# VH-VL binders against Probable inactive ribonuclease-like protein 13 (RNASE13), part 3

Target 1, 136 residues: Probable inactive ribonuclease-like protein 13 (RNASE13), of Homo sapiens (Human) (q5gan3)
Amino acid sequence: MDIKMQIGSRNFYTLSIDYPRVNYPKGFRGYCNGLMSYMRGKMQNSDCPKIHYVIHAPWKAIQKFCKYSDSFCENYNEYCTLTQDSLPITVCSLSHQQPPTSCYYNSTLTNQKLYLLCSRKYEADPIGIAGLYSGI

## First folded at step 8 (VH-VL; from x3 with heavy chain Y102W)

Design y1
Fold by ESMFold2, look of step 10:
Structure y1 (fold): chain C 136 residues (1-136), chain A 122 residues (1-122), chain B 108 residues (1-108)
Amino acid sequence: as target 1 above (136 residues)
Amino acid sequence: QVQLVQSGAEVKKPGASVKVSCKASGYTFTSYDMHWAKQAPGQGLEWIGEINPKGGYDNYNQKFQGRVTMTRDTSISTAYMELSRLRSDDTAVYYCARDLGWRSGWYEFDYWGQGTLVTVSS
Amino acid sequence: QIVLTQSPGTLSLSPGERATLSCRASQSVDSSYLHWYQQKPGQAPRLWIYGASNRATGIPDRFSGSGSGTDFTLTISRLEPEDFATYYCQQYGDYPLTFGQGTKLEIK
């Protein structure tokens, strides 16, 4: 209804995987502002998510992490796993220096382990990112 | 150089289906959405729908919903549009076009295929 | 859906003249998502103007685009023989994406 894109692995692959990371020309609104606008348009959703993660690694490598899911994450009602290796990630964060309704995002490129959400279904494909590993 | 090469002209009878291909080269196929448009003889352009080749997300003009299916094969950088239950008013040239989307910020269609004529006649 | 109405349907002019092509939207369109394409008979459309006012690569200075809201214009300051073609406006502001019906620019 409100959502035109298929939820799950197809949405995750489309919206959260960009490998190799695309380089943008001058005049582009920045990596995250373009991506988040695209995501809202495809999902027919006017919400401005506070945060969105994009992984810059091959899809097959990401799929393999979910084959060895560590535990069930009750908060998400899905299986989850901490990636064995740090991955190149762009973090899209809603800017606090502009009105929230502007949907303006900061882009931060980092290299970290992350918590993947893995489908409860047979294939256990990645369907989301719960967060980044801080390493305390 | 970017190039979109479509399959050849087809002649079909009413009630049949047609599958038009669009082979992309000169760019990363999975990085850009592909759109399809219809142009009936002597008429303007009509948007049919789009597909994201990376994840397979598709979105169709309601006018074609239920009769159109867009797919792709990323191993050969090729997009497909299949139109079923053909009628005489489906006679048209069908184009594929690359959408620069959020990667340009303008969502312009910067490259088009050469077009595929589909003729539906009894 | 957003209807784009182009006027005139046919514009007959001579080389050297100024051409003005109009595109009116049934509701407001962000100019960033209003584009123009040129099409010659037997050929695919070609991107001409994007974001209402930006010329695509290789498009001559005699072409200019303008407008906002519901009213958009493509202007050719001094027509050359190669400019005679059909021009379509197109919007990406709301689904379904729509094209205008075209303005055929032909030699008088």
Scores: ipSAE 0.014, ipTM 0.670, lowest interface PAE 7.6, mean pLDDT 85
Fold by ESMFold2, look of step 8:
Structure y1 (fold): chain C 136 residues (1-136), chain A 122 residues (1-122), chain B 108 residues (1-108)
Amino acid sequence: as target 1 above (136 residues)
Amino acid sequence: QVQLVQSGAEVKKPGASVKVSCKASGYTFTSYDMHWAKQAPGQGLEWIGEINPKGGYDNYNQKFQGRVTMTRDTSISTAYMELSRLRSDDTAVYYCARDLGWRSGWYEFDYWGQGTLVTVSS
Amino acid sequence: QIVLTQSPGTLSLSPGERATLSCRASQSVDSSYLHWYQQKPGQAPRLWIYGASNRATGIPDRFSGSGSGTDFTLTISRLEPEDFATYYCQQYGDYPLTFGQGTKLEIK
C-alpha cells in the first residue's frame, strides 16, 4: 500500500473519502479508473499505486472512530484503530491483465472494518488507512 | 438544477484587490473542483487556477502566482477568487466553472457562472 | 505549456453550409482531455464537445468532433442560425490548462 499518498488530514479527506459514492456515466471503465486518474493528475504523480481505499461514509462518522484509537502503529509513526463497524469501501487494485503503463484498476465495493491511522495531534483526526481487517 | 451565480460587477483602482464569489446550487459543492478563467475584452479565455472544495487543494497558473488566492466556504457552497495588486490589464470578465473531474472521467467544464466584470480604471 | 492554435480565426458562412473548425496543439494531447465550448456574445461558454468526439447533453447531431495527437476538428454538417458563435478548444492534458484563441463563426 502506498500510504504516503494517504497520510495527512487534507490528503486523506480529499483522496480517500467519497460520500455519497459518486456514479460514473455510461462507458466508463469503473469507479477506480476515474478516481486514480484524478489522483495522478492532481498530484502530478505518474506512478500507479498498487492499492487505494475509498470510504463511503460521512466524515463525522469516520472522525469518531479515531476517538477510540488505543494503539500506536510504529510503521507509520501515528496512532491507529480498528474501526468498530464495517464500512462501505471501494478497493482500487492495479490490474495485472493490462499493460503496466496503462494504470488500469479493478474496482471492488465491499463492507469491511479497516485500520484507520489517527493523527498524534489533539484532534486525533483520521489521516490514512493502514489496511483492511482480514478477520484474524 | 445546477447553477453557479457570481457576484456583481466591480470597479477598482490600480493597486487594489478584488474578491469575486461563485455560489453553487443544485449539486454537492464539495464533490467537484472549481476553476476560474479570465476573458479580457475582445479576447479569448485564460485559465487562472483551480480549487478542490473538499480538501482545499489549490493550483494556480504561474502567470497569476503570487497575486491570486482561491478559497471556499463550504457552509454556503461558495467559491472565491481574490486578485491583488490590480493592473489595468486585469480588466476582464472572470468566470467560475465546475470541473466534472474523475467523476465523469473527462474533466470537462460542464457548468459556468455568468461572469463577473472587473474594471480597473486609473 | 501546450499552445492550442485554432483556424481559421473567423469563418464567414451562410445557414445550410458545412463548417470545419481546426484546433492544433503544440504537443500531443490525449483526446480524452480535449474539449470544445461554444460562446455567444455576453454569455458564458457552454460545453459542446468533450473528449474530442462526444457531444454534450442536448447538442444536435449535426455537430461532430474528431482528431487525435495534435490535430482536432469540430464539424457542423449543416449550419443553423443558432450555430453562429465563437468556438474554443481546451486541453486538460497538462498544466497549465489552456484554451485556443477561438474561431468566430459568423453569418455571411
Scores: ipSAE 0.012, ipTM 0.645, lowest interface PAE 8.4, mean pLDDT 84
Fold by OpenDDE, look of step 8:
Structure y1 (fold): chain C 136 residues (1-136), chain A 122 residues (1-122), chain B 108 residues (1-108)
Amino acid sequence: as target 1 above (136 residues)
Amino acid sequence: QVQLVQSGAEVKKPGASVKVSCKASGYTFTSYDMHWAKQAPGQGLEWIGEINPKGGYDNYNQKFQGRVTMTRDTSISTAYMELSRLRSDDTAVYYCARDLGWRSGWYEFDYWGQGTLVTVSS
Amino acid sequence: QIVLTQSPGTLSLSPGERATLSCRASQSVDSSYLHWYQQKPGQAPRLWIYGASNRATGIPDRFSGSGSGTDFTLTISRLEPEDFATYYCQQYGDYPLTFGQGTKLEIK
């Protein structure tokens, strides 16, 4: 794995994996607002991402899904795979009302399969989440 | 209970390097950023930098950038700060401190190590 | 960088008196990211006030923090012997993080 992929994996691990999950009630906006503020601060970037996913599972449990990627996500120009299992996740969605200096998010705690972005086709590491699986 | 235990005092020559460790216990090491601060004798506190124990989005004070290297060993919940090309004005007590961060929303340093004295003298 | 200037450098008072410590920022700091630490000789700093006005766990109510923008204040209504120490303000509003130079509260 090259340096770029390694950085991608580290960033994903840092921002999208929270295990064990911190206790917060469903719909608690503080979780996402805090995390996203952290992200913006650490990256020194004021942009407000529209959506962010946080997985509440051990890293090793997530890595196994990228052992083989059977698909290629054109929009991301990355290999991707559908997780075989549902994972507990927090979905942070940008709210409609945004002051110029802040980003506010709604949080949704759910358990779903997701499309995982992998660093390569075989024996890869997770580097992102393309979206959630809408099917059963 | 949360504890940060730092390595013992160091005596170094100018030009040498020193590596201070900070072992965390009583909480999930990878869930909180770790900061380092410098306090020269009889002086105030100076921020050196921070690491995320997961390995991303580290930040350094430019004053120390190029001479400081911060690392972590998650297997033993330990953070490290290495300072190279030591000078006499690097003589100070160095502290590690846990950043409660986004989990509290205030980003306060709620726990500190006991400090490590580093003496640089010829 | 945001420079925090504390005043006075040294404050000499007696037990029972009121202490007022000032922390002035070179630019506006969100009060949520302005903190105070207490440090005694030979000891590590300890979180004292967070978010400008919130007492850390176990901090007596004789301590209070206030302020916004560029002006922040730590107040001790009635000094106790154990309160004599150095107090530092710190900002987490922007990188690099910075501390004030400290106010040493000493017994008169």
Scores: ipSAE 0.308, ipTM 0.804, lowest interface PAE 1.3, mean pLDDT 92
Fold by OpenDDE, fold request of step 13:
Structure y1 (fold): chain C 136 residues (1-136), chain A 122 residues (1-122), chain B 108 residues (1-108)
Amino acid sequence: as target 1 above (136 residues)
Amino acid sequence: QVQLVQSGAEVKKPGASVKVSCKASGYTFTSYDMHWAKQAPGQGLEWIGEINPKGGYDNYNQKFQGRVTMTRDTSISTAYMELSRLRSDDTAVYYCARDLGWRSGWYEFDYWGQGTLVTVSS
Amino acid sequence: QIVLTQSPGTLSLSPGERATLSCRASQSVDSSYLHWYQQKPGQAPRLWIYGASNRATGIPDRFSGSGSGTDFTLTISRLEPEDFATYYCQQYGDYPLTFGQGTKLEIK
């Protein structure tokens, strides 16, 4: 696929796109724990992010949502759009029980509509996830 | 122990195509973007494009007007750069370079191939 | 595209002297994405300074980088014989990625 991606889009793809989805045994907590520890280590950040979303869909399927953004997410200072379709995602949420030297996360597989951050208003690339759609 | 080993020098006629390879070792090939750069004799460096080894994206310098095709073979940790419709001004040393990207936070090219001389002459 | 203009094109100095190399961008570049590479004849470029002011592994402390916005500088406090080479600045702030035309540091 030949596309012009901004640095933010590249980072988003690397950190938040997992397609096809990696399979792991039931009850395995290594997916989110491994991903988050990897991210923290590489970014030299000791903080434990509260939540992280991973999308399990082809990049092209995600890009189509950023063709037009009619909303602006002020907290992120970026254009954003609600995906018209639910996407398969993994939600990595910080556990209440934390060891002193690491961050533990719970993994939840679900299908949700997302507020997707887009690089610009028109013909943009996805650069992040603002959150999950809270409606029906 | 990280190494990028490129294919040998090439001599081509105008209008022909050349495909340069860059074999990576000492690290996980699919974890780092690979860039290509051109350096004409006695000139500076010019960015050609990059590939994401996982196939998520490829970015090209539009200056090459679609004459460049970058590919990868993950099974042998090798990146390829093919330049078609060769002309005299394509004569240059071509380099592959590893991009640390977000892992460093700086996106510097920390390892380079040894370069491949491509000579285009009639 | 972001054009990087280096000056001077050639800098002739003697060992022990101070060298100042300039890299000017046509538009603002985040300092995190401005890098310097050293290249000697017949060799591939080598990462030298990253993020405008950070020395790569093994780079002597006589080398320093500074700058922000559109003006960046590479400084060599006391030149050693092995420092004579061509230095390129490079930006990763926007596509297409671009390099400066280089400054050749040669022995006077």
Scores: ipSAE 0.039, ipTM 0.737, lowest interface PAE 2.9, mean pLDDT 92
Fold by OpenDDE, look of step 10:
Structure y1 (fold): chain C 136 residues (1-136), chain A 122 residues (1-122), chain B 108 residues (1-108)
Amino acid sequence: as target 1 above (136 residues)
Amino acid sequence: QVQLVQSGAEVKKPGASVKVSCKASGYTFTSYDMHWAKQAPGQGLEWIGEINPKGGYDNYNQKFQGRVTMTRDTSISTAYMELSRLRSDDTAVYYCARDLGWRSGWYEFDYWGQGTLVTVSS
Amino acid sequence: QIVLTQSPGTLSLSPGERATLSCRASQSVDSSYLHWYQQKPGQAPRLWIYGASNRATGIPDRFSGSGSGTDFTLTISRLEPEDFATYYCQQYGDYPLTFGQGTKLEIK
């Protein structure tokens, strides 16, 4: 796997995998708002992504889905695969009401199949999420 | 109980390198970013940088960029800060601090190491 | 970078008095990302106030934080002997993260 894909996989693991899900301390203001602020800060990007997914499953459990990708997602120009199992995920959706200086998100915890982006066709690592099965 | 235990004091000559360790316990090491701060004698705190234990985005203060390297060993829940090309003004107490971060939404440093004194003298 | 300027540099007061510490930012900082730490000589900093106005665990109610935008304040209603220390404000609103230069609260 080339360096670009390694970086992609690393970033995906950092920004989209949260396992195990932990309890939040006093003063918690929102899982998604915090995560997305973190994400924007780390990426040095002030844009507000419309949607972001966080998977609450072991990395190895997620990697197995990219062992073989039978599809190519043209919109992403990446190989993709539908997970065989439903995974616990948090969906962060950009709110329609936005203050001028912040990105506010709604959060939804659910169990769903999802389309993973894979670094290559075979023996790949996950590098992103194209969407939820119910959303396509 | 969350604890951050840092390595012992170091005495170095100018031009040398120092590597300070910060061992975390009492929580999932890979779930929280670790920050490093510098405090020169009688001075305030200065942010050096942060590391994500998962190996994602790391951020450095440009003031230290090029001389500082932050690493982690997840197998022993330990973060490392290495500072190279040491000079006299690097003499300071260095702290690691846990970033409670996006989980709370406040990004406060809720736990700190005890500090490591690094003395640079010829 | 966001520069945090604390005032005064040194504050000399007696036990029982009211202390007011200021932290001014060079640009607006979301109050959620403005924190205060206490540090005593020979010790590591300790989280004191987070999100401008929230007391950390175990912090007495004589401490309070307030402010928004560029102006933040830490207030101690009635000083106790153990309160004499250096207090630092810190912002997590933008990189690089920055601290104020600190206010040393010393006994008069």
Scores: ipSAE 0.000, ipTM 0.630, lowest interface PAE 10.0, mean pLDDT 90

Design y1
Fold by OpenDDE, fold request of step 13:
Structure y1 (fold): chain C 136 residues (1-136), chain A 122 residues (1-122), chain B 108 residues (1-108)
Amino acid sequence: as target 1 above (136 residues)
Amino acid sequence: QVQLVQSGAEVKKPGASVKVSCKASGYTFTSYDMHWAKQAPGQGLEWIGEINPKGGYDNYNQKFQGRVTMTRDTSISTAYMELSRLRSDDTAVYYCARDLGWRSGWYEFDYWGQGTLVTVSS
Amino acid sequence: QIVLTQSPGTLSLSPGERATLSCRASQSVDSSYLHWYQQKPGQAPRLWIYGASNRATGIPDRFSGSGSGTDFTLTISRLEPEDFATYYCQQYGDYPLTFGQGTKLEIK
């Protein structure tokens, strides 16, 4: 790990990059439920985000997308870029039925282009995902 | 083929520091948290802390916090535990252990290093 | 912190006998996060039972784990000579992680 990596990028790397993707046995609680419980436990955060994205690609491959950002996402006040390639991702969406003390999620594995948030315009580090490319 | 290989035994004076290494192989180092445990002679196991190899978090047992520093070098899949201001009661075997964590769903320590004896004596 | 108290401290038995090891937690622990480790002199601990009742890979079926809440048990139905060792319970339910003080199973 690069010691110069910013905290935001480090957190993104920790929480949103999983390569290679773990293979849960059939009938298990699910990828997202496992991951989100892990996140909540390790971060001591009781919040249940409505959505969480996990990219299943090498970190170095993801970093390359932030070499140059030609867009700025005002809603996030961050530079952003659309990934040139579709990436394998797991989308964790919060379920409508929630246990009182935990977060329950639905897991969707898909391949899509992403709007990636970058720490700056040039030679930046990935710091988040703004959303998925709709293809329209 | 998963293996955790720790550095060799150390003999230190009180007040000195010791740095123990734990080299991982046979798996993706950045995907699993690494824990450290202390076992004094003839005693049980005591949890020291854990590191996330990606650097997202480190958690310390408050009993050791302030004297223990855990670090990692992902380029060589190695975790480090440094204990400073050594005293006699720090004499123990120190273990690193891999945490399967959420990847198994049970958070068990499935692989342990062989241990590193640290002796603190004047 | 969650204190795990194991009993007895030392258990002296003969091969072929049944061994029952207890691990009591100072507060409730989710069974999914209660584990047992075996350790022999001069060796590192080895995962033995995970999630209170699941045998680790390669662990003989004479070993069984049970319990929930604050009371957990490791049972060896018929002791073999290689089973004599120290057994530790461990909880991952809350920080700091803690171990029991261990039960030494020795040959009578």
Scores: ipSAE 0.777, ipTM 0.923, lowest interface PAE 0.7, mean pLDDT 94
Fold by OpenDDE, last read:
Structure y1 (fold): chain C 136 residues (1-136), chain A 122 residues (1-122), chain B 108 residues (1-108)
Amino acid sequence: as target 1 above (136 residues)
Amino acid sequence: QVQLVQSGAEVKKPGASVKVSCKASGYTFTSYDMHWAKQAPGQGLEWIGEINPKGGYDNYNQKFQGRVTMTRDTSISTAYMELSRLRSDDTAVYYCARDLGWRSGWYEFDYWGQGTLVTVSS
Amino acid sequence: QIVLTQSPGTLSLSPGERATLSCRASQSVDSSYLHWYQQKPGQAPRLWIYGASNRATGIPDRFSGSGSGTDFTLTISRLEPEDFATYYCQQYGDYPLTFGQGTKLEIK
C-alpha cells in the first residue's frame, strides 16, 4: 500500500470510526455537531458537508469487507463493495436551519448495510463510505 | 489510569536542537490528539501545536512554524516535539496534553504531562 | 488570533471570601470551547472548568463558570486555602489555540 492509500485509510478511521461508542457528559452539544466542527477545524475547511457517516464497529470487522471488492464506483474512482452485514452507524445530516457561525447537524442512529470504498480490489483497507444500502 | 510521562530536563546551547518525548498510557493513544504548550519562566501558557496520532493532520502555531517538528510513534504510544535553532527565549517548561476532542464535545485538555524544562544558555 | 485577556492580573483575598475572575476575548467564542485551568507552582495545569460552565471531575461545587460571547467568568463562592493558584482561560474556537495571561489568586 502506497502512502496515499495509507493516508486515506487513516483519515477514514479518524473521521468515520468510533468504537466503542463514547458516552457524553451533561451539556454535550451533540454528537454530530461536535464531530463535524472538529473535522472542519482540523481540515481548516469552512464548508458544511451535507452528510457524514460514523461506524460504531471494530476496525477489523470493517476491514474484512474490503478483502475483495466486486464493484468499481465510477463517481469516486475507487473500488467499492456492499457490506454483507448491517453495521451500527450514526448518520450526520446537515440541518436546513443553520446558525450564522457554524454548521448544525441532525444525528440518527441506525443499523445499515454500507457501500464501502476500498483502497484496492484485493486485500484492501476501507477508505470511505459511498452511501447506505436502500434495500432495493 | 491515564498518564502522560515526559522526558527529563534538558540543557542546550544556542543553535542546538532539543527533542522532548511524551509517553501515553492508560488509554488508546491513537484515539486522541496530543497538544504541546510552552511556559516561559514566570509567564503564561502558549500553544505550540497538535498532532493526530493516526497521522491524519498536524497543526502548528505559526509562531513556531519552521522550528518545531511534532512526530509520533504509535508502537510505543509516544509523541515527540523537536525544537531546532534554539535561542535563549526558548527556555521554558514544555507540556504535552491530551485533547478529548469530539469524544467529549468540548475539546478540553483533560490530562497533562508533568512538563519538561528546557534551558538554553551560552 | 483570538486574544484572551484576564483580569485582574493578581487577586489578593482571604479564605472564606468570594473570588471573581474575568476572561475577555477579542472576538466571540462559542462557550463550548472556552475552558479554565488551574496551575500551582511547580505543577502542570489541571483542567478545572470546561465549556464555560462545567466543572471537571473532582472539582468542588464552590467553583462555577459562566459567560458567553466575549465575556467569561470563573467564580469561587468561598475560598479554601487550596484554591490559591493561577487560573488560565483557554479557547478552542479558532486556530491558533490561545490562553489568557492568567490571574494569580494569592492569599491576602
Scores: ipSAE 0.006, ipTM 0.651, lowest interface PAE 9.6, mean pLDDT 90
Fold by ESMFold2, last read:
Structure y1 (fold): chain C 136 residues (1-136), chain A 122 residues (1-122), chain B 108 residues (1-108)
Amino acid sequence: as target 1 above (136 residues)
Amino acid sequence: QVQLVQSGAEVKKPGASVKVSCKASGYTFTSYDMHWAKQAPGQGLEWIGEINPKGGYDNYNQKFQGRVTMTRDTSISTAYMELSRLRSDDTAVYYCARDLGWRSGWYEFDYWGQGTLVTVSS
Amino acid sequence: QIVLTQSPGTLSLSPGERATLSCRASQSVDSSYLHWYQQKPGQAPRLWIYGASNRATGIPDRFSGSGSGTDFTLTISRLEPEDFATYYCQQYGDYPLTFGQGTKLEIK
């Protein structure tokens, strides 16, 4: 499936926002392996991205950051903004210790500012994450 | 305490539609997929389909494709299954079930609604 | 579509006996996605065994599940009166999700 077709407020909300973060003691595959497998199977997306971010904050709080988008990210063809606050984030990173075809992920929970991609449409809703702010 | 409470029994004429509700409580409704299953009198269970309540994405058993629609209202934590163009072999108990999905990693159905009897009679 | 065939259809036994219920899949199913449910007349199904071998919360240890590939088994080591019910296996390995036709475990 085409990733560009899945970049949008509906998909971003579904796959990149998880609030409150639900933990289940029987989760034997771990958070990221579970989520990325769900994306491949139920969203009919065989892509195995090297990185995927999940924000653990209320959707309305995330929407508010896009009201302050201050630059155009040309390689994404969308507006973007650095979040004003650090956010709790799970970083799902494709493991270097296994073949990429295994789609095995490491999970890292952190608090960081991040670059949101904001739709050029009327509402300016968040549609993606360009990356984490490395300037700690 | 997790609970799934379904709407009451329905009697319908052939050709009509029925919309069964499943109200969830005791958990974050948008975090888990909801499934629906059919059980005809004296018969086993048959999977109808599923809905992701967060994004509204659905997936139906081909047998029901074209007659079933699954929706939800996240403001009241309620899932719906609508079955149209009813016929006599649609007489059954219909269940909703919560899918623990990728968070457990097992995709087991850990809680079920009490069932809704739909009777289709002339 | 993965067809699950349960055998026997009906199993008539007395309390205290050992019960063995079979579930055979038409294609290999990852055991992580093979589940068992118990259902009593007039009641909803209840999760019993998940991932082929794991007991759900509160399920007595006289119940055990095993199997892999195409062959799965639910065993009750010593039947109690409350164990008489219908048991369904279910697979989540491929769409459409399917249930077996059920094994009715009844009092002899």
Scores: ipSAE 0.393, ipTM 0.807, lowest interface PAE 3.2, mean pLDDT 87
Fold by ESMFold2, last read:
Structure y1 (fold): chain C 136 residues (1-136), chain A 122 residues (1-122), chain B 108 residues (1-108)
Amino acid sequence: as target 1 above (136 residues)
Amino acid sequence: QVQLVQSGAEVKKPGASVKVSCKASGYTFTSYDMHWAKQAPGQGLEWIGEINPKGGYDNYNQKFQGRVTMTRDTSISTAYMELSRLRSDDTAVYYCARDLGWRSGWYEFDYWGQGTLVTVSS
Amino acid sequence: QIVLTQSPGTLSLSPGERATLSCRASQSVDSSYLHWYQQKPGQAPRLWIYGASNRATGIPDRFSGSGSGTDFTLTISRLEPEDFATYYCQQYGDYPLTFGQGTKLEIK
């Protein structure tokens, strides 16, 4: 599923925004494996999330999408918005080529619109990503 | 040129608190975790804890839990470590160090501050 | 916590000799997260070897690191006068982060 429940508001900026995108040396474990390992350590949990999204745009640009949110996403009990523009995004997805418990991730760089979760509290800051918009 | 410049030496009495600063320059302060380590005179290094300057997440060695607080001011690229209820075995040089973390993939401490001597004496 | 035990505590050798410094972990450590630092008197530690075997920038080829699991080694093939210092291993495989107690390499 595309439901993401582990990211709190203070951690969204830290774990889901990387601008400019860091490049790993050829032959090391890769972008997503590095980031997902960090996230597990920081969150003090052993779960391997099926999917994690990272936006490669300035934080202030991302904050603006939530300023005019007037849609409610009941699955998350939060407001949400579809971004007006496509954004550079890395999709970290749990690999099908290894056991799910191995926590091995594939990395896919794409440019897509996405659904942001926006805090119900004042300022409406982004707190998560509900999923990607399927284009035409 | 990456630099970590720490505040000057301090002399404290038992029971007091000390706050050591570490000013970063030459890199994006919010992109890398900052760590603190203790080195008592003639002894080895001991990890105290870490702080993520972006989100403010901190994590402390249990030995120091309850006495240490790590903070930062991102507007001046400065990390702080405060140690309270000082005792004589807190006499040490305290270092800050930059953790390259997941961005390098190795989590090595590539740059260290010059150290801050804290002396606790009655 | 993971205890790193370095041996010997002090190693007395002459320039030109080969030095072997050991770091043993109380439980397995991913070699990617095992690092070595050099510290000279009055100075901060300096990154020397990272990921068990990779030399930091500017570190001479006479230094090499190896090991996996619980057993790690720093080797200096031919000692130079500037190599006499204390060397610490450090692990980032599990919290809390820990250092070995150090090996002091001193001139005989």
Scores: ipSAE 0.052, ipTM 0.688, lowest interface PAE 5.8, mean pLDDT 85

